# Designs tried in a protein design chat: VH-VL binders against q8eqq3. Part 4

Target 1, 246 residues: q8eqq3
Amino acid sequence: MKIHIMIAEDERLAREELMYLLQQENDIILCPSAENGDQLLNLYQEYNPNVIFLDIHMPGINGIEVAKKIRNEFEDKDIIIIFTTAYESYGVQAFEIQATDYLLKPFSEERFKIAMNRIRKTLSTKKVRKPKVDKLVVNLDEKMMVIDPNQIGFAAREGRTVKIHFISNEVIETKMNLKELEEKLSGFPFYRPHRSYLVNMDCIKEITPWFNGAYNLVIKDLAESTIPVSRTAAKGLFDALQGVHH
Key: E = the ipSAE of ESMFold2; O = the ipSAE of OpenDDE; V2 = 0.75 times the mean of E and O plus 0.25 times the DockQ between their complexes.

## First folded at step 3 (VH-VL; framework fv_lerdelimumab)

Design B10
Fold by ESMFold2-Fast, scan of step 3:
Structure B10 (fold): chain C 246 residues (1-246), chain A 121 residues (1-121), chain B 109 residues (1-109)
Amino acid sequence: as target 1 above (246 residues)
Amino acid sequence: EVQLVESGGGVVQPGRSLRLSCAASGFTFSSYGMHWVRQAPGKGLEWVAVISYDGSNKYYADSVKGRFTISRDNSKNTLYLQMDSLRAEDTAVYYCAKDRYSQSWYAFDIWGQGTLVTVSS
Amino acid sequence: SSELTQDPAVSVALGQTVRITCQGDSLRNYYASWYQQKPGQAPVLVIYGKNNRPSGIPDRFSGSSSGNTASLTITGAQAEDEADYYCNSRDSSGNHLYVFGGGTKLTVL
């Protein structure tokens, strides 16, 4: 995947140094750069970047104010913000704005590398079009199977093994536990509705109330299987599905 | 600044009642589950109760079920713990804590400073 | 029926690596979270999920999980790491949803 990055930096040499560092990376597309906060806000809306490197001290609207507008007025909590600054004293503001990192000028290649690793780690956990990892590899008794996670409806623990149910109605059995499977499927929209189940939220067809605040759910194309949702998992599931309980 | 401040602790006699409060600021209180966790003097942490973001779901540790009631007022950003039929073994520092997520994994990411409850004659 | 078991005490020399362990059946299905507590202070979340650090927690803290065991590792222990460490996990079998380990007192020599 390609990471779309935008820079706001009024100082030409600092801007060029940051562009040089970013151009050394293989997975990056640079959006047009801004020289001030107002220009960034206009370009941000047009280009919709994944990441902003944002100078704190710029003429007019400063970087902290720009970040607050992005978080509060545009309601964009998913954009990754990396502050750049000549001053050490802005850590508390960066924390309040939920910045992923900050870089001190002059830029260190070592610190830049750390920031890039944090960016990639953060992006790998976000809900996006396609996860960075496209395939899941599972060990079976006599072979390794490479599977498309989007084809999984759900997985269920049976005794000491886990059965993975595909929307094709094919079933495979693995010695991998549900916790390990959930970890490997990180980046895909999977949820634990019950200690013995892991479901693909994109494949949920119906959710019906049951006794004592519990629910049952049915997966598309796997209607013969009814999956329990525990009372404790119900709110989190509806929150993850965005607005079923709103 | 995200902050939780407990109040209402004190010395109380066995069999009596006491109500604890926790004032929240710096985050959208109505979006998060809230917990009470206690710690007896010189002992470890013990989870006490949780309340869902909207107050519709409540769960209790077996040691307090039927005696304690967790509640919240989202309009006042305040969490409560009503403690009835208090026993000597309820003596502890009581912390309120915020869930990190509304989802399946719970972690207590923000803690108050605690309020001491002493149950003695 | 699920309990989380921790050793009550562990020691590490300054600058060395220490591993604190937590065991329980719930850890087969749920990840542990780890809390640092210094005398007279509220607990501080240091690790959640398999190996996630909250903002402000040094990178010398890391987590791992295997089977029914979760571990907190401190690589290059510092004097300020001397504290009690508690693991916590979920248990959805009843209304008692969260269980803390008994705590491990870390002494930095």
Scores: ipSAE 0.000, ipTM 0.387, lowest interface PAE 21.8, mean pLDDT 80

Design B11
Fold by ESMFold2-Fast, scan of step 3:
Structure B11 (fold): chain C 246 residues (1-246), chain A 120 residues (1-120), chain B 109 residues (1-109)
Amino acid sequence: as target 1 above (246 residues)
Amino acid sequence: EVQLVESGGGVVQPGRSLRLSCAASGFTFSSYGMHWVRQAPGKGLEWVAVISYDGSNKYYADSVKGRFTISRDNSKNTLYLQMDSLRAEDTAVYYCAKGRYSKGWYFDYWGQGTLVTVSS
Amino acid sequence: SSELTQDPAVSVALGQTVRITCQGDSLRNYYASWYQQKPGQAPVLVIYGENNRPSGIPDRFSGSSSGNTASLTITGAQAEDEADYYCNSRDSSGNHLYVFGGGTKLTVL
């Protein structure tokens, strides 16, 4: 996989040095560079990079404020932020609030290589998902149905088949298993609360405690169906929901 | 010379509160994040809480979240830990530690610790 | 949940080399720091970053890191090195937690 990297750096020579170092790597695509925080936020939204090299001291909105906007306002905890700074003590202040990694100016090839190795390790342990699905195609024996994933409330395993429940109360049955369905819907907010269920998190109405740390959940407009949430899936579900619905 | 001096430890009954202080000197206190780390008798080190250099960000270990509050007064070079709803499992030596970053996080200076005993 | 694993005990003969290991996924993102603790005393920083020693730490102490594993090496162990050793790393997931290994008791024979 090619790593999309963006630089925000107000010093021309420091910016050019980072660009030179990055261009020597064969697995990198360099996005347009920013000279200040406002420009970076605009380019970040347009290019959606994997990694930002972010100067702490920039005129106007500084690197710490930029990182706060990305993490808090855009709710992006997945992007890797590497701070660049001439001041070790100031960097410690920044990293206590926005920790990822950093490079001291002037840049050394050794420090740069360490940062690159950390970036690659972080990305290699990340779950890489397929591109978003605009439509889902399901085979129903005599015909194929083209469906809008946003209209799915949940899917449930029943014997050898999976039933897909729409918020319209329509139900279809497919021989596609829940793993295949989850993979095809990876670009949409679906979650596995239980071995036999896949739910649309945008459609969850309520979650109630059960026994032994387990929960039950109900989907909007499908209130007659109670869906179990296992103990092992509960924390991940609440973490995912709170990331979307603060 | 960097010094961190903890105070406020003692014997307290379960359900009660206790406030720890850490007096810092020998460095620019307002420039560094500060941590509390504890150690139960005969056990290992357990990170408790962190506060950013300006006090705007605070994080807690799950075991103390909702019961402990970390704070700081940069004008007095002092770090605090307010401990509410104390439990027997909170019995430990509490250390004040100064945070640093270089290719990873670390605690470059530690206080001598203050003992908190939660018993009936 | 503790994300850093250390063996509880290790022994080394006087003057010989010993390696203490720390394993966890957080080490893929951050380098470990190492702390020496003697009975009744506060922990003392021994190694930080890849292989940096604070002032006053003997040069027989060194650190290394590879993948999800960090190691503290003492080359030519001395009697005074007998202590508990803890690794620490930042948890890059979720809420910016810091995590310590369970500690390794080093006995110098």
Scores: ipSAE 0.000, ipTM 0.397, lowest interface PAE 17.1, mean pLDDT 80

Design B12 (at its last look DockQ between E and O 0.06; V2 from the best seeds 0.00; counts 0 for: pae E 18.6 > 2, placed apart)
Fold by ESMFold2, look of step 4:
Structure B12 (fold): chain C 246 residues (1-246), chain A 122 residues (1-122), chain B 109 residues (1-109)
Amino acid sequence: as target 1 above (246 residues)
Amino acid sequence: EVQLVESGGGVVQPGRSLRLSCAASGFTFSSYGMHWVRQAPGKGLEWVAVISYDGSNKYYADSVKGRFTISRDNSKNTLYLQMDSLRAEDTAVYYCAKDYKYSSSWYPFDYWGQGTLVTVSS
Amino acid sequence: SSELTQDPAVSVALGQTVRITCQGDSLRNYYASWYQQKPGQAPVLVIYGENNRPSGIPDRFSGSSSGNTASLTITGAQAEDEADYYCNSRDSSGNHLYVFGGGTKLTVL
């Protein structure tokens, strides 16, 4: 089969190098290239490629944010995304958005061939499991609300209801209990530090000791929000923060 | 801490059935794929089966296909292996192992239980 | 089915460098992971995603790959490294998801 591939790369020499490598493959068709994230999103919608080679470092919206938009806002779980970068540190972020691979600049022919083989295998191989829904649907009184879990700082049981606190300082109320919310957030790094709280571990700014082996958490951009960590939950929290679950 | 505790092993006669359980704690069980891996005494590791995080996909090694069934109950944080038509060659320590939510060579099995011994002997 | 081939045994002098190899067709498309197993114990992940170490794994353990071959390298072998080592990867066929190599017994002399 013919594989439709789009490149998003703002640096001319890198773009031309990648195009040259791609054109040596007999089974591909190149879509028009993008030089920034907004241009990529427009061209992507127009040409509907199978694969995007996406430079992380582009002017405006960066490649990571572009990939999140494709996965979350356009809900395209089938597009194959290969990040390109000069920096070795982006592998974890590529995984978080379900990228197929990434290529370091300057491009290695060997690594490019590996990426192409993965692309071909992915397109020809049946899926092992369905992609997970990346957005949270929350029941409000008269409507359903779709939210981005990455924007949640924490959730707390306050009386008979649960309040979801966003890192923006916005707060919404839900009839879901914390257990239901935790289950719906199962693909994201949330933790129960206390029976009345659910916290986004990526948003923890500070951990301070409290009485008898307990702790308090402070959430980024929510400095007034002090979240208790019970004695029984403390070990699990620290184990999760040690990076064992990358 | 992540804990996986297998149970249900024992000595059984050939042709009989056995159900293994794996109780999971210390992580959100419903976010992760789960595996069974076995090891015959004195032998190497053999992958047996995988089940996706929501139970919608199941795959088996050829050696057990049609005889073994993997399943999970996310409300009980428990993984199961139903082993039917047991043979002497199924004698092994059976481990459950945790994977990441989307099966990929980027994120392999990261935690294992201590295993439960199944002995198939007359 | 796809197979991963490992040498059954290898030896290394204390403090020296050793390489354990794993070969198979699926390694063109998928990374190998490496597991250490000591007698009577469950396997422990030592390398994943080509060259990532889980927390608590010494930096003397490293991984690499080229073509259809993956390698585990231990660059200052210690007595505690004596164990069986298994590579694992996804199966390249549509019928199998994962395969293990046959294992390599490392003896530290």
Scores: ipSAE 0.000, ipTM 0.389, lowest interface PAE 18.6, mean pLDDT 79
Fold by ESMFold2-Fast, scan of step 3:
Order: sequence, then structure tokens, then C-alpha cells
Structure B12 (fold): chain C 246 residues (1-246), chain A 122 residues (1-122), chain B 109 residues (1-109)
Amino acid sequence: as target 1 above (246 residues)
Amino acid sequence: EVQLVESGGGVVQPGRSLRLSCAASGFTFSSYGMHWVRQAPGKGLEWVAVISYDGSNKYYADSVKGRFTISRDNSKNTLYLQMDSLRAEDTAVYYCAKDYKYSSSWYPFDYWGQGTLVTVSS
Amino acid sequence: SSELTQDPAVSVALGQTVRITCQGDSLRNYYASWYQQKPGQAPVLVIYGENNRPSGIPDRFSGSSSGNTASLTITGAQAEDEADYYCNSRDSSGNHLYVFGGGTKLTVL
């Protein structure tokens, strides 16, 4: 597991001190740093960090307003927020927006280690974050469809095209191949049970054994569609369903 | 479109000085950090220096620190590299490169100039 | 300053998949970026932030990271992909902010 951490900090020396402390850890990756709230909101969307170290006092949008925007407008309750400040009087506001911790400048190694332990404990109990991409756009000859991936049961290669099957039983045809579709849906729980199929794991109703270690999937659609699982994909499928990410 | 054009390269004797320029166009120059990266003939890439969007922060590779000075003139959309106390090992093509975002000192170099050759020989 | 290690050369058959790797301690804490350089030309950014592609870079290019290793994968290699590939990351120490790998020469057979 790598923890993706982003820093928002206006002051060069404070930013460098925090980066120095963070790079002593072996289980983190540092995203590009922000120098103000607007830059953080753009980088946050692009890099999808697990943790933000957020300076309260920045020009323009302050750190409290940035945190409120993340929690309320982007509806991200999973991101871990650690406030940094030269002032002791923000504990109540940090609590109200469910910040994980609070670091006073200049940073002490002891307090920093406590914050890192809290980050690790919080992450050990959370699900892996979902990417920010929440819709799929599919180009059809006369139109583009904006699709909610949660409504897709599965996709199947049929001849020279790929058909996307919705749980409503609606079907659309696309010239994208299954690999391209899988890549566009990488933020959603899709799995390749067979070279000709891509399945939404949240839409699997039942798994039934077949011959020689193979399986069949029954989808939560009106037709109760049946999808084959190859022997080579079977173990990976069970690992993925039980939350083991490779 | 984004363009970066380096100039000022040439042949110079060891111990002398040389100043490189990079003329930028096609983007808001004052909003982005700028880098110098060099490549010795037949060798790999080596990062040299970076300057923040407003010129307040500068960082240098260990091999050039104390000898090279990076600067910029945002009114002229121009980046500079002042090279003092030149050594044979400074012989390289010098590239001007643009940060993808405001200079955080590790954003990728999304656009590069064609490079200018500096040869340090006696 | 830290070092990034790349194999000096790798070959791939036309249409096949190749993986170019980069190893170094800085990759434990920082993303790798990848640059393609053809003879006589300036480098071109092909991957940044682990697996982001700039506009105009084909989707056959992808990146991944694990531990102290970053990888550039080219799926369905084409003749035009023949080039030197450099990994780049932030240095973990002091004012020397960036480090490049030694480069990998890719030959498309």
C-alpha cells in the first residue's frame, strides 16, 4: 500500500520542512504541492490523494474553506485532512469538518509521528478511495451518451463490436474494444472474467461452479444474464470480490 | 502554440562564462516555473536548475551550485542561465523546459526547446 | 543525490508488449515521469504522475509503480516507438530536486 499525500502550503520553508519529514517515511508517495486553495482543488481532482496536509492561512480561499468544499461540494468523506497552522485556535473548526489531526508550525518530529500513525490507522479501516471520474461518455455515430457506470451490468464482445448491457436490460453498441472500455472504467469495480466479457462486480447475483474449475456468473439484471468465468480468471475474481486488490 | 527557443550557446574556454537565454511564447510565462536540463554528447539527461513563476525560489543541481545562476524576466518572457567557471564536463546541449503547473519543483517538463550546444574546450 | 537505474537496452517485436523499468529509492516517495527522445530531437513527455498521459500521447503508453520501481509499458509497439526512454523523479535530498535514469534504448524489431 502506498499512501498518496498532497501538501497545500503558501510558505516555502514550512512546505520544505513538511516534505523533509514526509520523505523519511517508506510507505508514502508525494503528489505535486499546492501554494494556494485553487491550485489544491485542481491538483486534488487530478491526483486523487488519500491525505492532504492543508495550511489554514493561504491567500485567496483559506484551508478551512477548501476542506469544507472537499467535504460538502465534492462529497468526499474519505479523504484524510491534516491541518497545519501557526495558530492554536482552530481545533473546534478542525473537529467540525472531521479533520484527522492538526499540526502546529514549526513541526515537531514527535507530533508528526503521531499524525502519521493516525493516518495509517484511519486508512487501515477505510475502503480504497473511488476515483473522481463518475460518468462514462460513449461516442455513438449520431450522439454521445453519458452513462452512469453503476447502471452497467456487463459488456460483451459480439462479432466485431462490443455491447454494453445495462441492468435495465437496455443495450448499446460501441466500436470501443473491451480493453479500451475497461481502461475508461478503471475507477469502478469491473473485472474481466473471460476474454469476451467485462463484468460489474457490484452486479453479480450468483456464482455457480462449472467443469474443471470454471464458473458461471448470474447478473442482477432483469434477464438474469449468465457470463462464463475462465479457469485462469477464477482465482482473481474471488480475490477481487473479497477486497484483495492486485 | 507553446514555443521555447534557446540561444547563447557556443565554444568557450575552461574558466570562462557564458549566458544562455530562452524566449518563451504561446502561454502565460509569468504563471509557470521554468527549468534548464542538459545532455552531454551521447549521454543521458541531467537536470540543472529551476526557477519559480515569480522568481522567488531557485534550486540547482549539486554539480552546478555556486557556479550557475538561473533568472527570468517576466516582462520579456525570457529565461536565463548564467554559467560561470565553466568546466569541460559542462559541455552539453542545454534545454529550456516548462513546468506543467506552477513551480512545485517536481511537476513534469511538458514542453522543451530545441536546445543550444555549449562546448567547453581549450 | 539518489540514483535511478534503467537497463541500457531492450527490444520488442512489432505489435508486442514491452516494459521498461526504473529503480531507485526516490520512487518510494515520488512519482516517475517518462520521456521519449528520438535521435537529434528534444525529449517528449509521455507519462507523468505515475499513469497520466499528456494530450497527443497514444493510449498504448501506460505507467505503473510498486515499491522502489516504476515501469513504462508500451502495448502493441509500433516502429515509431523506437527511441531512448528516460525516467525522471524528484530527488529525496536537499536542493538537487530532480534525477533522471540513464535511459533505455528501445529497438522495435
Scores: ipSAE 0.256, ipTM 0.643, lowest interface PAE 4.8, mean pLDDT 83
Fold by OpenDDE, look of step 4:
Structure B12 (fold): chain C 246 residues (1-246), chain A 122 residues (1-122), chain B 109 residues (1-109)
Amino acid sequence: as target 1 above (246 residues)
Amino acid sequence: EVQLVESGGGVVQPGRSLRLSCAASGFTFSSYGMHWVRQAPGKGLEWVAVISYDGSNKYYADSVKGRFTISRDNSKNTLYLQMDSLRAEDTAVYYCAKDYKYSSSWYPFDYWGQGTLVTVSS
Amino acid sequence: SSELTQDPAVSVALGQTVRITCQGDSLRNYYASWYQQKPGQAPVLVIYGENNRPSGIPDRFSGSSSGNTASLTITGAQAEDEADYYCNSRDSSGNHLYVFGGGTKLTVL
């Protein structure tokens, strides 16, 4: 498995140094780098890295703010953020935004290696330790329903509730949120194409282009339901469908 | 079903030490950060400490820093809080709490134990 | 250290809507989590992030944020909603901390 890493760093020397260090690693793919927060936000959406080395001090929007925006936009995504900074005091901020680690500039190779190990461990733990279920038990108002995940076309947040849509066009309402549902379905090929949707990838019939790099999914349900794919989720979806692991 | 069960609470004199344990079940313990949160009688909640999923990172509230040590044994699915140099103001129900996300502390405290009472009195 | 402030007590009539607000500088950068605590019980997470509910939490609970504030709203308060409610967030002060609000006692009339 290759780790897709993106750098956001306005200082050329620091950026080059970090790139050099990363290039020494054999299990990473280096995404295009950003030189400021706005570029990061744009590139992040396009390339969907699973790790971001993020400088706190960049022109315009600072790294903390960028991280916040990323977290807000991708609340259900587990992005690993490593902060980079010239100041030791920002360790707290790194922790606050749930950064995996922070690196002081100039970069220590030893510290970098530690950070990489943490990244790998985090990723491996998430993959290996993710709970798997054979059946999904959903609490309904007066009963519990045992669901075959393979019968699910997609789930959607509709209003304040999540509805599970079956291939049969049956719809049930659950008290679970999409994140919880996704976790419960970790052993099945489900993907988050949109913040409001969880789709069974095996039920995707067609993918059609939409506006601004987004797409629509057509589901193999009786209704041929259409589900939006955000620009940020598109690449990951394609990779997932093709068996590419990040 | 996620279950957190604290133990080790009791009555101790000031200056003494006490070790709390939290037995976890119903989830992959080693994948989640864990917290200690305490609540003095009739008071609000106070965050005490956090430990990352692998134990590599530990952080403490200022009120307990230098006196308390958070640790975990993932092989035993157990979280610990070593409390040294206990003070009267440490009197509280101590809760262990689980992080929401895997290997992250993005949304903490999705599950709580029922707590264990620590009373520090002369 | 960063602080989160809550009103100590609020009341709501049965079936009515109540909003509990948390205020603090950290909320400018981080979402709040909300916890319900009934007497003699452990806290229960009711809202996290912008507006996420854990499983089992009624949909009458909702969350919102604005500026340096976060709010928990109960739309159609029920008798069982009477409890203490605490907000929590990361502490943006010079230390690695989580911080709780002082708690709000909600009385359902």
Scores: ipSAE 0.000, ipTM 0.467, lowest interface PAE 15.0, mean pLDDT 86
ESMFold2 (binder alone), look of step 4: mean pLDDT 89; pTM 0.920

Design B13
Fold by ESMFold2-Fast, scan of step 3:
Structure B13 (fold): chain C 246 residues (1-246), chain A 122 residues (1-122), chain B 109 residues (1-109)
Amino acid sequence: as target 1 above (246 residues)
Amino acid sequence: EVQLVESGGGVVQPGRSLRLSCAASGFTFSSYGMHWVRQAPGKGLEWVAVISYDGSNKYYADSVKGRFTISRDNSKNTLYLQMDSLRAEDTAVYYCARDRYYKSSGYYFDYWGQGTLVTVSS
Amino acid sequence: SSELTQDPAVSVALGQTVRITCQGDSLRNYYASWYQQKPGQAPVLVIYGENNRPSGIPDRFSGSSSGNTASLTITGAQAEDEADYYCNSRDSSGNHLYVFGGGTKLTVL
């Protein structure tokens, strides 16, 4: 089981510090991040995460108001909320909206570990949330496969066909082109980092910079594959992963 | 252990050419980008050029663009810097360094060679 | 902008704390890395990714970052810490892909 986590944080370096801490964990999938409350509410509805790390002080709707909307208007008692703030005085408000924990900036690894332990304990005793599950149907030569898109790590064009690589290390080959596959996966967080690749953003483990605007990325559980990110696609990829470009 | 050893430096007249080499050992050379960084006598560090792990991408500082060419031979674990049309202001110790990243927001040089001195004088 | 600004010199008494600062717009988007250079020697990485130490770097070295400013702090300076210190960051907005600060000469009194 992988824990889907979303971050809402308007300061880029604080957001990336949380990403760094979360990426040290073996069982985490990062959803696209938000820089404000309205963006978070839209992404929350689209991705249905297990956990939100939620900055209290953001432009527009603040984190307390966001949490109240999630608990009361969306009637969601299952999502785990961890507040982040520079101010100690908000602890009582976090309790009133049933937050699991509260992290003070600057973040310490010790406090972060305590929060992660509370998240895992809560998930082990609570109903496990399921991300949106629609099926992808792919025609193979002698059968059709019904695929859970969340199990796809990436797809790559090889000659005249496309190979779909699952996080299980299974690979299937289809005559569908990458554009057609992208259109069928439009409800899921897939991105085109290169003309010959389509990647599941929830499954990205590492992004390695090589040059101004160019990168390579590695998919979780598919370390043997290094996927190029073109200069023109890099901005959009970071925007999608972080919710904003700075 | 990671080792980077530069060679090829020396005294050269303005307008001439010189090629530097950096021999790498102790790691999978073909998996890392590589940099050249220089330091003029008594001055600070100045980044010169970078090359991708597979040699497909190369970028240069404006001060050397069009005159210097970075290249690599992964079969020999060697990085090169071809320096053409040398000027007095290119006089510096030239270091090779290994490219690293830290979670998309931290870029750094984790290992450096000992440097090779290039003196451009008449 | 593409430049990183450091004060050219700073002094600290043996056993005291000193902070070396680096300022530039690229630090809003990228963490600084810090390099120690002693006379006649190659630079040595002492801090990367804001506040991480490579193996072999004493725990008296620490880093911090906020907005457009990064800092290297040496708590309890020792004689062997006397050196030039350079900050470095990625420059994605200018012609240089990587930019170094001008360097700070630390004198341990």
Scores: ipSAE 0.000, ipTM 0.397, lowest interface PAE 19.8, mean pLDDT 80

Design B14
Fold by ESMFold2-Fast, scan of step 3:
Structure B14 (fold): chain C 246 residues (1-246), chain A 122 residues (1-122), chain B 109 residues (1-109)
Amino acid sequence: as target 1 above (246 residues)
Amino acid sequence: EVQLVESGGGVVQPGRSLRLSCAASGFTFSSYGMHWVRQAPGKGLEWVAVISYDGSNKYYADSVKGRFTISRDNSKNTLYLQMDSLRAEDTAVYYCAKGPYYRSGSYYFDYWGQGTLVTVSS
Amino acid sequence: SSELTQDPAVSVALGQTVRITCQGDSLRNYYASWYQQKPGQAPVLVIYGENNRPSGIPDRFSGSSSGNTASLTITGAQAEDEADYYCNSRDSSGNHLYVFGGGTKLTVL
């Protein structure tokens, strides 16, 4: 029943002003705030908010690029995006990526109230998004299985099916492809080290160098399986494991 | 599994300093925000300080601001709390606690250490 | 103010339902998380993000919120549930990042 709202804003004063304005509303829950685009994309996947207030000018990936990733790569057309900007010229780009509104800095209470009314009106004409889902439902040939993602060590493509390997050494087989599985596990610490593999980063035990910038990795308690890490995926994997932002 | 082990507690006189350590294992320490939370004998929990995954952001409770310094050494998987100008009201069990994400703005504490007792008395 | 208020004590009969409440203005905009602390032990997270349970926490624990109030409900209380329970929320006033309630001592009769 509450609207879950997330803020991405690199200016402390602008972020605090948005927080103050949002706190005057009784029907919202504030998600953790982001100071840059990479943080927002991680928190967005974790919290599944209904609304993002998104600063266009942030260090690294900018707000327009963040919004395009959400709309196109995550295929999320339901999330409400409100841009925040010091510059009027970005209204055209906001229109192209179907933003619900935008707010000019410095924020006014009048314009903020208009944006909030648009948010509520938009949500009343759409399904309200639920908070982060903690379980995964997978269709098997004879049944549906409810899975705790934290129990998954890795998944591997084998011919026309995907095998999900649990840290218990149990294995299940599904016709769902790795891209679909990755999408369903968004918000959990899963990574694609290779086209044929999806790994739980919390379960990685060791990574060893191989050839030409490639690596092999081993999952805790599943040491019999050696998982390849491609050259192109290696940098992103190390960045994710070490908490380095680009 | 996730383990947090505090050390460095003891008896110290008012106005003196003490340094607490927290050894972390079972997770990628460098990827998460870390907290110190304290509990005075027979009293409730009080949040003390937080540090982001990379040490770039630090925040403190008003009661300790200017006297305590939170820090971390990601190469050693260790969290620290430097406690200066100690007062009798700082007497408490100090817990090391893990945030669920890399930011200092995380909403909750998913794992806790056993705590270390700091007694400030003359 | 950013303070969270809890009743200091509550009792429940074995197998019955108990509700522990937490009140504060920050709860209008932030979910409460709940911690169980048994004598001589560290706190354990039992509920976060309104009504999410960490792995290993029994399904008899649930959370809810309305306005400036959050609640922890234990349906079918067991002897091992006897403990102190603390609510925690993010302080939205900008003076503190995190604030705890004073704690509620639950006695299972």
Scores: ipSAE 0.005, ipTM 0.452, lowest interface PAE 12.7, mean pLDDT 81

